# VHH binders against Type II restriction enzyme MwoI (mwoIR): the designs that were tried, part 33

Target 1, 363 residues: Type II restriction enzyme MwoI (mwoIR), of Methanothermobacter wolfeii (Methanobacterium wolfei) (o59646)
Amino acid sequence: MKNPKFTENQKEIEKEEFEFLQKLNFIIKESLELFNTNLKNSMKFINYITLPIIMASIESKSFNPFSEIIEKHIAFILNSKMNSLGYKFLPLGYSSDLTYENDNSIIHIDIKTANLENPSDFKDTVPLGINQSSYPGVLDCKIRGKNIKADCKKIKVYPNIPTTYNNKLTITNALLFIYPDYKEIIDEIREDYIAIRELISINLKDILTPIEGSLEEFLNYKPSNEKKRLEPILDNIVRGYFIHDKLRHEFSENVEKDLEEFEKKIIGIAKKLKEREIKPVAILSISIPNGELAPHYDDEIVSGKSWGSSFRYHYKKSGNSVFKGLDNKASRAVFLHINKEYLPVLKKYFDPITVYELTEKRL
Short names: E, the ipSAE of ESMFold2; O, the ipSAE of OpenDDE; V2, 0.75 times the mean of E and O plus 0.25 times the DockQ between their complexes.

## First folded at step 16 (VHH; framework vhh_7mjh_2)

Design x04 (from v01 with G102D; at its last look DockQ between E and O 0.53; V2 from the best seeds 0.00; counts 0 for: pae E 2.7 > 2, framework grips)
Fold by ESMFold2, look of step 16:
Structure x04 (fold): chain B 363 residues (1-363), chain A 120 residues (1-120)
Amino acid sequence: as target 1 above (363 residues)
Amino acid sequence: EVQLVESGGGLVQPGGSLRLSCAASGFTFSSYYMHWVRQAPGKGLEWIGRIDTSGRTSYAPSLKSLVTISRDNSKNTLYLQMNSLRAEDTATYYCVRRSEPDDWTYFQHWGQGTTVTVSS
């Protein structure tokens, strides 16, 4: 369908999507100082989460240890502001993080984070789960770099979210937070943490006495595809020692000295995390096209890397992605915030960069 | 039968260097992380470091600049190079392996140890 025309219903859908985007942009932009204040307040307690961050780094090599904190503060702002605009919280399973309703629409807002050093997660695109869009995504049935193709025109990636709920229009938005990489700070202490786990492991007989059987049999037991008992026991001892001040003086004096040295390093890492400005590099607000707008966004909403189980919205694939059915050429993706310290890096990925400005109202 | 036999210990002067060896038999040496551990008289066990199957090492932070662990999978031999030896490095040194190739199982297999004495 070359250059298909928008129906009147499709134009009305885009008017509603645009109007909500404006409301969302206003709320978030007006609330940036509150968000920054709330985040700084959370960082007063960094000492209490630094060890958990270090422990988690073994499993995930985490990129932003504060992503959940950021998401919760934005959720607080939205929950406190949406009711004043006539929207009620509508908890649904298998939907976006934040779901609201009014008389005419069901609003889905998903809060996403991306690492500045991984531009495929934010540059001109936003990843979407099947519960974060109502637009059936186009499948790419080719294998890149190979002569293998299929004709997949009869199927799409089908989302969980319908285009309407009982005559209420589905509106879907993403708030995309680009954040700095914290890997170098965490890598500094990862080897030290490995050494502490090894140290505790070789000295376990100081604090564990088997009643029946051997310590080896006890620690190597693995119920039902879970980790061997040794690993969770080590994690538990680490928490007991460093968080709860337990097991002190149960190890030999030289072992205790090494544990104390690691504790000093935890304090040093907490200081470095606190001193890093812990706020987004940039915030993008994105209106995701409703599925009844097909086929107008077929070039932009496609299957993600996990073929058939996720989407990507390429909001700048063929130039600026706009509300294609509206005369005003408004963008579906708008920068709400740029951290000026990172502007040179962001200009490598975005040109031009325009930031939504809060419009003053006359009294 | 898993066997780990350390050698190369002895008397050494402060500031000197020493290389310890561990001959391994009774298992597929190349499939296991290998560890060095030491125990000074009257003190708790001290983990020195480990080397994985690809030759990557991790060390106790206090020893990182003083020791080097290496392995020769063709000879089934683990090595510990120690430099700038101090009196506090006097200890029995053990070559150690976990029960299974998995990273976090019990340290079941220990060598008999080789004693290093640093005489001031």
Scores: ipSAE 0.481, ipTM 0.860, lowest interface PAE 2.7, mean pLDDT 84
Fold by OpenDDE, look of step 16:
Structure x04 (fold): chain B 363 residues (1-363), chain A 120 residues (1-120)
Amino acid sequence: as target 1 above (363 residues)
Amino acid sequence: EVQLVESGGGLVQPGGSLRLSCAASGFTFSSYYMHWVRQAPGKGLEWIGRIDTSGRTSYAPSLKSLVTISRDNSKNTLYLQMNSLRAEDTATYYCVRRSEPDDWTYFQHWGQGTTVTVSS
């Protein structure tokens, strides 16, 4: 292992990075109770957000409302705490989720959420984009998924974020929230929702007639660039009916009955979601190396999703990794929270696991 | 020209069974989801069910146990089997296709319908 000679400047950079990591870890750790409370508060309204969740899931696309809820709560907490510590909120548009400024640094905090059942989001990888870090990714001369190797040298993919802003050091951290899967709950009602959509859709013309007089032309219009123009309209009707108790149509008795039963099912699904207690099973805090520390981490950090346009930072589990400092002593990745019930699963993807308390412990 | 022609309707006793057919022409039948809908006199349209291109079916919950939709792509024919018919099942039954294979919103093509009367 070529003992990379570190410059004094690089050591200073890393020192700043770890100092901030410690601060951030402390902030989040102390705020866990508040976070949990806030999350519970959001869940009091699960009945009202269940249908939108179902609606978003019709195309088998994983809509993750819980990710958004988590992200917003964390953002709120961080904004409050960072401000209290003298950091100024500084959104830069192309930057990470949260950006702050102090006298010596510009801080980027990226909030990431991952489903436990989707290991591609967290296994051996930190999913960071070109606007998340100042550290350049390394792309191999290969195409992922295709055994195509080109005879070319590795190239660097440079992010949008510079290593410094007006002589202020760029510090980048990621907070990863791993949460349990709930897809099976939604799968229970998806078919019912499809039926409900059809029940409503067959009456679309009649429903819209009171709203629009020239309806036939409207319904038959097919723009060249939009295949599903009317789908949002149907969704709107669904929302009006179930969420707002408006835009109701005089349906047949059977249809009305089916709609009512569906409402009850929504409530049932909401209850199941609530009972699942969807909360992070793990919270990981990660200090991402500043670009000035390149190429010291090039062997541990691999970027490859799309050439030049987007990339993910992948880390190696063994030996020198992105989770270690330049001196191979301190960990750049620390678990702030672990549900012990999930520890065996987590260990499949993370080994070793360093947990933050008053002192970092290795599990 | 897209054509849908329903047949098989008539008078049936309560508790009876009936099989409706829809003959399709003028389009690639196998490429489209096909639907059955009905309209009782003086009532709104009621979606009964659909069959996709793979033969998978979806039904209105209230009718799921009473109806079976099937298709024969070699004959360009859609079927609706109804069992245990009730007076409330009296309606005109329509075979329906949407405008596009992946269109989930607008039912553009309708047959003329076939009338089913359930009466003692």
Scores: ipSAE 0.661, ipTM 0.888, lowest interface PAE 0.7, mean pLDDT 86
ESMFold2 (binder alone), look of step 16: mean pLDDT 82; pTM 0.825

Design x05 (at its last look DockQ between E and O 0.39; V2 from the best seeds 0.00; counts 0 for: pae E 4.3 > 2, framework grips)
Fold by OpenDDE, look of step 16:
Order: structure tokens, then C-alpha cells, then sequence
Structure x05 (fold): chain B 363 residues (1-363), chain A 121 residues (1-121)
């Protein structure tokens, strides 16, 4: 399809987008050492965060504490650097992790994390929330598993973010951090934790009596809608024992022995986590087109899951090497960091890879 | 009526092995988590282990190497294999049905009558 002729306004918008992209790329690249140092500092305390990780892992939901750590460190660094450059932090209640303001623009930065072993998170596309972009995505009348009849027109899905704020241009960027998997480490201890819960639960009354005077009514109460009301209490006991070194005298000798063994196991898991050196294997910086550039990027930004509640940004287009600007020259997706050891794996999902240096280099 | 009947208990020498059985009736056996617990004389209840509906097992850490729980859904029977028995393993052993992995022990369980194991020289 012949690329629609771009207006001068659209060209100017893209120019501003790429200028910011370059700025952001520089900031992140310059801050990589600091980021690594800060991340390392957090990891010094791995022994203290291991149990919470384990506790959160019993639920079917994937909990990734490292994602949070990464996000917070990056946010900290960006806040400092952006402020130094004259940008003001401006939260507007959107799902973007960071929002900034300067004289001419409102900037949204979304920080994404993905597990290398979960390609659904980063294969071909990066998911965006409806609050993370000003570009209206395209919804294909496709129902998962059912081909809807050929006569369905593409539907525009409009995000919550406008293309402009009081004549200030909306600029949206995403930072994707791909990190190595550690699920197998947690899987080693999950069943042990389940056992610990059972060990505690069977004698819950005895354990709670010293900390709560009247338990009979509570324990005998059957709420109509809560079948798992005691789970938080069990978790509390676990935290009390392992994190706060409390309640140890409340357990029988046999149970205490089991708890001690579990404690040793936690330490072992912590060690494994530490040795894994969980850090980003790749950092991808992405400039998301402003909505004013529609429909030029309709093929690159489509509605994702839940019929418009999210978008998918295509950083890799079939038949095309990279997500490019209006002139089809500059890439909107740039790698700021790559662990070379993982390059072969990354190449499976990203090909070609454009790396930011003094100048962008295509690998 | 839900019924759980344990069997296989008795006197055993230290170092010996014993297999306990629990016959279940009155419910869809295959749909429930099954547990083994024990109580030594004058002591509190001790959780031994469980087996879920998929056959996955979880054990008390100190007993993991000494016990094996299995189930035969076709026979509605739960098993506890114990090896290398010690004096400290002397207890009444109970089969327990639980509806959920983390169900309340107060309301979401059925107990058998128990079978007594005595480990003595």
C-alpha cells in the first residue's frame, strides 16, 4: 500500500518524537552503570525478599519481584535525569509509569518487563494499555478461534490519552526490559512452602492463642462467602516466624524442626537467586507514534487482548526489518543494551536488531 | 455418609516398614485432596503429607524421605508407606479428606477413626 503522503504537521510531530527518543536513549545509556549498581545493591538483600517471593508464587498468578525492582530503579534514575534536563514530573493518573512536562510536550514513559522464557510478552509485539498511547489502534474483526466473515470493517480503538494537552504534544515512549527466567528456582521450594502452611494450619489454634486471647469464636465462624479466610492468617504466621523471628516458642518440637529445615531451604533458594544474577539481558527503547500520525502506523499498532482494552505494538513487521518512521529510515525501536551471550536467543525474536551507540547500528 | 477407615497399624520394630490404608466411601474420592496426619500420645497433631487430585504429593520436610503417599482412585483407597520407622513414629495415624488445598481444618475436613502404630523393640 502506497504510504500516504505525510503532512508537514505530521513530519514535525515525528521530528519531536525522534528527538525525544534520542534524548531518552542517551539518558538510559548513560545511566546503565548506575542502574546496574543500584540493582546490585538491591540484590544484597535477596535473603530478605526470597520468602515473600515464594509466598507470592503459590498463586497461579505470575509474581515477578524483579520486575518491580527494575521498574523502580529506572523510575528513580529517569526522574533525576529528566528533572536535570528541565522536565517536570507530572502524573496525570494514566497507566504510564512516568509522565513529564516541558514547554512543548507531555511525555509518557511506560516501563515494561518481560521474561526471556515467556516470548508471549515480547515476541513480535509489545503490549500497551489503553492509557499508555495516544495512537488509535486498529481492531480486526477477529475473534480468537473464529474467523468472523470478511465483511467486518476495521474498528479504531481510541485510547484515554489525547494527542495533545492544551497545545502540548503528547509523546509516548516504552522501555522494555527483558530479563532471564528464574521460575525453576522458585518451583524447587513451592511445594515445601505448601507443606509449611499445612504444618502450621493443623495447629493454628495453639499457635494463635498466645497472640490472640479469644480465638474460639473466630475459628468457628463460617462466613457465607469466604472459604479461605484463614490463609492470610497463615501467611501472617509465616512472616512472623521467618521474617520477624517471632512465634518460635509456639510450635511443637516436630513442627519447629520442619520450620528450621524450611528456613535453610529459603537460604538456599536465596543463594541460587543471587547466583543467577538476574539483570536485563536486553533493554529496548520504543517511540510510540502520536495519534496525529494515524493511519500511517495502523499496521504497526493494533488492538490486542480484550477487544480494545489493550494495544499491541509491532516492533517487528513481517517482511519489514524494523518499525520505522514516516520516511522509512530511522527506527522507532532501538536496543540500548544487549548481553551478547543472549544475542542468538534475541535474534529469534528480533531481527534485525538496531542498537543505540553514538549512532544507531543495525545488527 | 462420608466414611474413612484406616487400617494397617500395629506393632513394628525399629527400622521396619509399614503400609497404612484408608478406605474411602460416601463421596467422589478422586475429587478430593487426601491427607495423612498423626498424633502421638500426649502430643499435638502432626501433618504428614497430602496428595492432590492429580496425584501430586507434598510432605512434611522431616518426613519426606521416610514416607510416600499414594492413592488408587479405582479402589477409593489412600495409602501411606512408611520406612525406617523409629520410636518417635509411634502414633495414631489418621486419614483426612479436604476439599481444598488450603481449606479450613475446622470446617472442610473429614477424619477417619485412625489406626495406631507402635514402634518398639
Amino acid sequence: as target 1 above (363 residues)
Amino acid sequence: EVQLVESGGGLVQPGGSLRLSCAASGFTFSSYYMHWVRQAPGKGLEWIGRIDTSGRTSYAPSLKSLVTISRDNSKNTLYLQMNSLRAEDTATYYCVRRSEPYGDWTYFQHWGQGTTVTVSS
Scores: ipSAE 0.485, ipTM 0.807, lowest interface PAE 1.0, mean pLDDT 85
Fold by ESMFold2, look of step 16:
Order: sequence, then C-alpha cells, then structure tokens
Structure x05 (fold): chain B 363 residues (1-363), chain A 121 residues (1-121)
Amino acid sequence: as target 1 above (363 residues)
Amino acid sequence: EVQLVESGGGLVQPGGSLRLSCAASGFTFSSYYMHWVRQAPGKGLEWIGRIDTSGRTSYAPSLKSLVTISRDNSKNTLYLQMNSLRAEDTATYYCVRRSEPYGDWTYFQHWGQGTTVTVSS
C-alpha cells in the first residue's frame, strides 16, 4: 500500500495554517478576561432578554440561549485584535462568521457553541457547513459489517469556500465553546408559557374588537391560500403585556392574576439563567485543513448528519490532531481554556487534552 | 353542523371527584386537538388543558395534579376527570375546538353549551 507524500506546496500550506493557528490562539488566550468582562456586562440585562429566550425556545432541542451573545463578543475581540497583526476585516457572503485578509491569505473563522451533554457536537469532531471549509468531505458509506465500496469514496460534499482566492491562501479555523446544558432551566417554564398563550387565546375578545363583522371573521381573514394562524397575534400580545407594559387591565381580574404569576416565573427563570455558569466549560481552537491538502485528510473530513449538506472534521481519528505534513507534528486542535471544575468530565471525552499556554514571545 | 355537548356536571362535595364528558359530532373528531375551558361566575375564561390527536396532554400548571383529560376516538368523546375539588372549582365547563385540525393555533371557533359544576357542602 502506497502513502501519498506531501508536496512542497502542501507543506507550505500547513506551515501557514500552523502559524495562523498560533496567532489566533494567542489573541483568544490573551483576551479571555475581556471576554468574561463583556459577558458579565450583558448579564446585567438578563431580565430584559429572558422572555425572548423563552419564546424562542419552543422548537429547541439543543438551544444555547447565549450563543448569539457569545458570537458577538468574540467577533468584537477578533475585529479589534486582528488589525494589530496585519489582518483587515473582510465581509464576504457565503463564508464563515468572521473573514479577514492580509497580503497572503484570507482567513475564515467560525464560532461554534456546543452543549456538554451532547458530545457528538464536540468530542474529537467538529461539524462543518458548506461555508466553513475548503476541503471536500468524503461521503461516509459505512454499513454495519460491510466494506466501503469505491464509489462511495468518490462522492464528496463540496464546500462553497475555495482553496484560494486569486493569489491568497484560504485558511479556515473553528473556535468551539463548550457549555453546560440549559435545557432543564428552559423546559421548567415551557409548559407555563404554552398555558399563557392558551389563556390569551381564549380571551382574545377582551382585546380585539373588529371595526365590522365578528372576531371570528376578522381572525379567519386571509387574502391568499395562506392558512391563518394566531401565533403572531398571541406572541405580539405576550410581548406587549410583559415587555412593553401594554394591555394591562384589559383582561378580567382572574386572567390578569394568572399573567402576573407568569411574570413572577419569568423573573425566577432569569435568576436561574444568571446563576447558571455562563462561562465556557472549555474553548477549543481548531485548524481545518485546506482543500489543497487532499487526499491527506480524506479519512477525517467526512459527511455529517445529512448527506450532501454538511460534513465533519474528525480531528482525532488516529488518536491525535496533527499537522500531518509538518515535522513537529503540532496539534491542529488545542484547548485554550478549561474550567477546572469540569476537568474530570472533559477527561471522559478527550485523551489526551492538548492545552495552549501563553509564551513570552509573540510571532 | 359541528356539535359539542358536555355532560356530567352537578353538585359535589369539597374533596370529591367528578368526570365530565363531551360528545362530539359533525366533524372528524380524531383529527382535532380538544380542549377543556371553564368559567366561574363573573370571572374570565380559564384554560384547563388540551389533548392532541395521539392522546398527549398539556395542562394549566395550577391544575395539572388535579385533572386528567382523555379521549375515545371510537366514541367521539372527550373526558375530563377532576379530583380533590374545591369551592373555587365551581364553574361552567366547556369542551372547545379550534377552527382548524391538527393543533394549528387558530381561533377557538366551536364551543359546547357547557355543563355546570358546583362544589359546595
């Protein structure tokens, strides 16, 4: 069996990917205190966002209510710090969350959050969308007890990101923030929220008075084939009542009492969300191989949960995550932060755990 | 014609139990979520709970330990079992259906005539 050798160009690509990984790791590691401070400032306003979190959670199976907040704070840090290293913010469509350029490369950084109770989102693997890699994913044709046929390996998930933009090398990275599960807190109030929507629904006549016709005719009007649903009206009333202090005293006394009891429950949930550890359990920094490095990572970049629409980078498939073409065998996946309280849990998922440490020198 | 007819109301002692029925006709009963709602004299409507087409239930949190909703699709009948009744449970009880099938969030278009439950010594 013959193993393909790395070309000199492929070795140069991996050198560039490794050098950028070191720069990114330094920026994030140096900025953890700022990130935590910014996050604490957002939490001063938890009482104002708790109801929107509850309302958005109806369909959530793995919802992290803070994922957007985390992404925005990391984006702020990176936009501020990358300029000092000679990188300019470069907004592109159909690319990772954050895109930057310098003279030689275009950098794509994707920020991901993962739930500690769902290890398939972080354990030895990272999910990739078509905007998050330049390396085509090999379709995983594993069938229990059967050999993979050659045709399956020729079917690939092709990403939107090219291996180069004109003369500039594409470099892709992921920052993975692992958090405790929040589902229990949100589920605690989910049935209460459903009950409040039903309560409003049966009392709509107290607050909706059509100019003409019946309330039934008004609510069932639709100018096209669209089926009329009350969800927008009910959610609007919920926002009006609880966020904007409108519609108060428009319902009967017993209905108002129930709405006020739910308001107290919202406050209780806000307290629980604020008290739950919002700091990450761990932060993992991952260098995703450039597509020009094919076929060297074909066994590790495979189709994900949906054939043809996503794929995964299994960065620890062979027992470690290395730059295969570099002599030093440096890691492509490095922990930037570990909450020591969770180290025993993390050791169940990772062995070994490779940790980045600040150096006294900067690149 | 959609028709919902509640029955089983009456006088009951505090701490007692009661089972209400709702006979449905004029529509495909098995395709609709069904709801129980009550109204005490001089008060606004109170949602008790619902049962989906597969028999799964949701209840108002204050009542969930006291009530059970069930359905028999072969008899087109909805049931409400109430236990540990209190004076504040005195109300007219309605079975209610939305205008569209399959749990769509549409207007509660169809109401029964109601059955009165009085909880008193």
Scores: ipSAE 0.317, ipTM 0.795, lowest interface PAE 4.3, mean pLDDT 82
ESMFold2 (binder alone), look of step 16: mean pLDDT 82; pTM 0.828

Design x06 (from v01 with D103Y; at its last look DockQ between E and O 0.57; V2 from the best seeds 0.00; counts 0 for: pae E 3.1 > 2)
Fold by OpenDDE, look of step 16:
Structure x06 (fold): chain B 363 residues (1-363), chain A 120 residues (1-120)
Amino acid sequence: as target 1 above (363 residues)
Amino acid sequence: EVQLVESGGGLVQPGGSLRLSCAASGFTFSSYYMHWVRQAPGKGLEWIGRIDTSGRTSYAPSLKSLVTISRDNSKNTLYLQMNSLRAEDTATYYCVRRSEPGYWTYFQHWGQGTTVTVSS
């Protein structure tokens, strides 16, 4: 490891970063109970959000509605706590999820969620975009998936966030919430939902007739830019029928029966989701180096996706340390919470694991 | 011109079985999901099921145990096998295709239908 000569300024920057990391870690750790309580409160209404979850999952895309719930709760907690500590909320349109200001710094906090079954989102990596950090990513002169090495030097990809705002230091942190997968629960009802959609879809004209009289042209219209116009319409009918108990149509007895049974199934799925007790299996707090510390972290922070148009920052394990500071003593990545039941799984992806308590411990 | 022609309907006794056919022409049959729909007298349309381009089927839950949809792309023909027919299965049965390949286009193409009457 080329003992990079650190400037005094760089040391001071890192000191500020770690000081904030400690503060943030404390805030989150102290707020875990509140977070859990709030999350439970949201889950009281799981019955009402289950159908939207199902609807969003029809294209087999991993929709994580819980991510949004978690993000909002965390944002709420952080806003309250940060404010109490004298930080002012400062939203910047190009910035991370949360931005705060004090006398000496602009703080960026990015909230990330990851599924345990999707290790690409958390394994030795922090997925950060160009608007999440001030640290420039490094791109190799290679084409991913092709063994083509171009005769070029590594290039820097610069983010949207500067290293300083009017002489205030940019501090960037990420909070990563890792959650268990629940896809299999949704998979149980997906086929049923598809059938329900078809049942409704075949009657779409009749359903809409009371709303609009001239439907044939509308339904057959093929806009050049909208290939899926009918889908939102159908979704609207589904919502009206199941969520709002409106826009009902006189269906055949069999169709009505099927719709009723589907309602029961939704309730069943909701129950399963509730019973799964979807909670974070791990919470990771990460201090991302300021760009002024480049290139000291170039070996640990890499960028690679679409050559900077849409890329992620990835931290790598460096030797026996996981993303350590300049002095190789303190870790920039700290676990604030770990479900012990999942520790063996987590260790597959994180080794070693540094856990925050009153003092950081290495597991 | 897209054409769908159903056949195989008729009078059948309760508990009987019937196989309907739909002859398709005027389009690339193998590229489209195909659907069966029925309408009983004085009742609304009822979706029975579909078969995708890979041969995977989806059925209305209430009819899943009673019907089987299949296709022969070499013959441009869609089939509906119905078993254990009941009086309530009396209807006109239609072969239906969406306007374009894909899931979310309008059901634009209908056959003339074939009538099934289940009576003792």
Scores: ipSAE 0.687, ipTM 0.903, lowest interface PAE 0.7, mean pLDDT 86
Fold by ESMFold2, look of step 16:
Parts: C-alpha cells; sequence; structure tokens
Structure x06 (fold): chain B 363 residues (1-363), chain A 120 residues (1-120)
C-alpha cells in the first residue's frame, strides 16, 4: 500500500475550510440586495465625495472611485452576519481587518478588488499579503532571460499569521470583486485637476508668504524620504478652496474664474457618477489553503510581485480550483455574482465558471 | 547657470497666429518638463501648459484648442504655437522650469518673458 495523499488531520482541516466557505457564500449571496441598498444610500452624498475621489484616483493606479466605499459596506454586512452566527469580531494587529473567532477557529477574510482590464489580478489567481494567508509561498529564484539561478528550495515566503492559534484552526478566505474600468469618467477630469494644481502652484505667492527665507526654499524642502512640501500644500489648498470655501477671492480674477470652472466640472462628474450603476462585473469567493496542508498546494501558492512580502494563490493552476483532500472535489473558488452584460468576456478568462446559487426544494 | 530666453513676441492682428521660442542653456534640457505661463497686464499668472521629457503635453482647458507646445531637444528649444489670437491673449509669455526633474517642486527658473500684443 502507498502513503495516503492527505493525512486524516489534513482532511479534517479541509472539511472545516469547506464548511466555512459554504457559510460565507450563503452570507454574501443572501446579502447582495442589502449591499445594493446600502451603496445607493452612500451615493446620495456623491457631491461631497467626488473631489476626494478625483484626488485619490490621480495618486492611485486604480480607476474604481468607489472601491473603498464598497469594501466598507461589505465589511459591515460581514460583521453583522458573522456575529449572528456566533463568530465574535476579533481584530488582531497583523491580520486581516475582518478577523473573527468561535470555539474552534480563527477566521480571516480579506476583501479584494480587481480591474477587469488587468487580468493578471484576477484570472485564475488572487494576490495575497503576508497577513492574508497561513501557507508559505514558493520563491522562484531564477532571473528571467539570464543563466543566473539561486537554489531557493529551502526558503519560502513566510506569512505573518500561523496555521493555528493555540487549538483554534486558522481559516483564510478572500472575496474578490472584479470591476469595470471607470477610465472614461476619471480621464475626463484628470487633466483638468492637473491644470488646477499647476495654476495654484504658479500663484502661490499670492496666498503664502513664509516668515523667514524664500518661498522656494520652503516649498522644496524634503524632510526625509517623504514628498517635497509643494505637493501636500497644493492638495491642502485644493481642499480648502473647494470643500471649505477658504481662500476665495485671494487670487486674481482670471485665476478665480478658472477655479470656478473646475468646480463646475466637479459637479458634472458627480452627476455622471451618480447616473452610472456601480456594480461589480463579478464576485468570486475563494478559500485559501491552510499552511498545514503543505505540501499539497506548493505549486499554487507562490511569491507575488513583491518577492518576499506578498503571495499569489493560483487557484486554478492544476486545472480546477478544488479541495484536493475531499472526496467531493468541491471548488475552492466560486462565483457569487456575475453581471450578465460581461459574461462573454468572463468566459474568455474562466473555464469553467462555478456559480453558487440558492435553489428551492424540489417537490 | 540656468538660462531661459523667450523670443518671437510682437504685435499681431486678431485671428492671427504666432510661434514663440524659448532657448534653454545651463542644464540638461531633455531631462526636464517645460512649461509656458503668461500674464496679462493687471492679471494673475495663467498656466498655459507643459511638455514632458517624451513630448507628451497637457494644457489649460480654456486654451487646449488654441495652443500647441513642442520641444526640440537637439536644439534645447521649447516652442509655443498660438492660433486664432484674440485681444485677451495679450500678455507677457514666459517659459518656465521647475527646480528639480521628476518631482512636484516649485517653479524656480523663469525666462525674462516675451510680450505678445493682439490689436487691430
Amino acid sequence: as target 1 above (363 residues)
Amino acid sequence: EVQLVESGGGLVQPGGSLRLSCAASGFTFSSYYMHWVRQAPGKGLEWIGRIDTSGRTSYAPSLKSLVTISRDNSKNTLYLQMNSLRAEDTATYYCVRRSEPGYWTYFQHWGQGTTVTVSS
């Protein structure tokens, strides 16, 4: 006889991971209507948040202006529903923000967003931080395009969270929200915002007089590895002018006219954002293997782009995203929501597409 | 020493076109974003636009259809093409460089300016 593929303890771990995945899938699927209602309520205040969203989008490569609002609403739903199921909220410092406990387990849930135009962030893979997995990742130590290679078989990417907390099993999950690209709306205003920052910059002497020294010396100071002082000052003036009605009439008439024109554009962008439904393309629920399941997932959990500070879980590298130690071969990655408009493009990226649905009892 | 010298200003009729030049010296011109700024009499400074190290441009929205910024790194020269000129385009035009490349730093180096007057 041959040694078992999985130990009995490893099979029990996978049973517990599967059972929790089913609970999480039920919670999220049953809560989609509530999520949509909560999100619509936030959109009532779009006029107050549009400028902060524009400013953040210029500093970020993401073109989803609503991702943090969405993540906060999902987190609220999870906190409420998990407590109703007997899981106590348990924030730990170096863990996912959504951490819970019950008698037998410590649950870590991470909410991820991805841009449909960047398939490397969602196609058969999910990026993970060191606080979002308990499974050590494999390092690929070759240098591509060169005959230089280090033997990294003895060294892994090690996560911050353990496989158990005392006698409680660590269970880790990701909820991956795939969004369309909002590039068209954001691009419409981005150049205008850049122009406004430049306009303020050349007119700073009108409103900012240093007590000693020159304005140039003050604005170009770099106290450490931080940004030069000019960028924070410009952003502060933008907030003061457009959010707090400060500094009005401190600039010359032609400058004030351009600032007012930008204000009108902010209002126009807010209207366009309010008119567009902000729904994900798809929602994917992923059970991340516990580290005590090593080595069974070694070929699927590898170093991410950060080389020692992140992972990727390639949940479909072996052709199917399954619980390898369970007889039912249940999927570790399940779609909870698909926007029908995008189904043709999703089928180009995913084959098969496993969908979680609630069904009525057949009579 | 950084030096920026604008030229090409003068009197022009409404509806006309004009091309301004800025000769740069004393720094590695190809490494810096370059800007055009103007100031009409009695008005605040108006940012016209910029051109990055690869030749990509950004313009003030009100001027986007009226101006074109270009650069010739082999001649260390910045250009501003202006079309369909109006009386409100009467101003002193400056080419401007920031203190350091690759950072949002204060505008430190200004040319002496060239005056454009748009009049019948």
Scores: ipSAE 0.409, ipTM 0.832, lowest interface PAE 3.1, mean pLDDT 82
ESMFold2 (binder alone), look of step 16: mean pLDDT 83; pTM 0.833

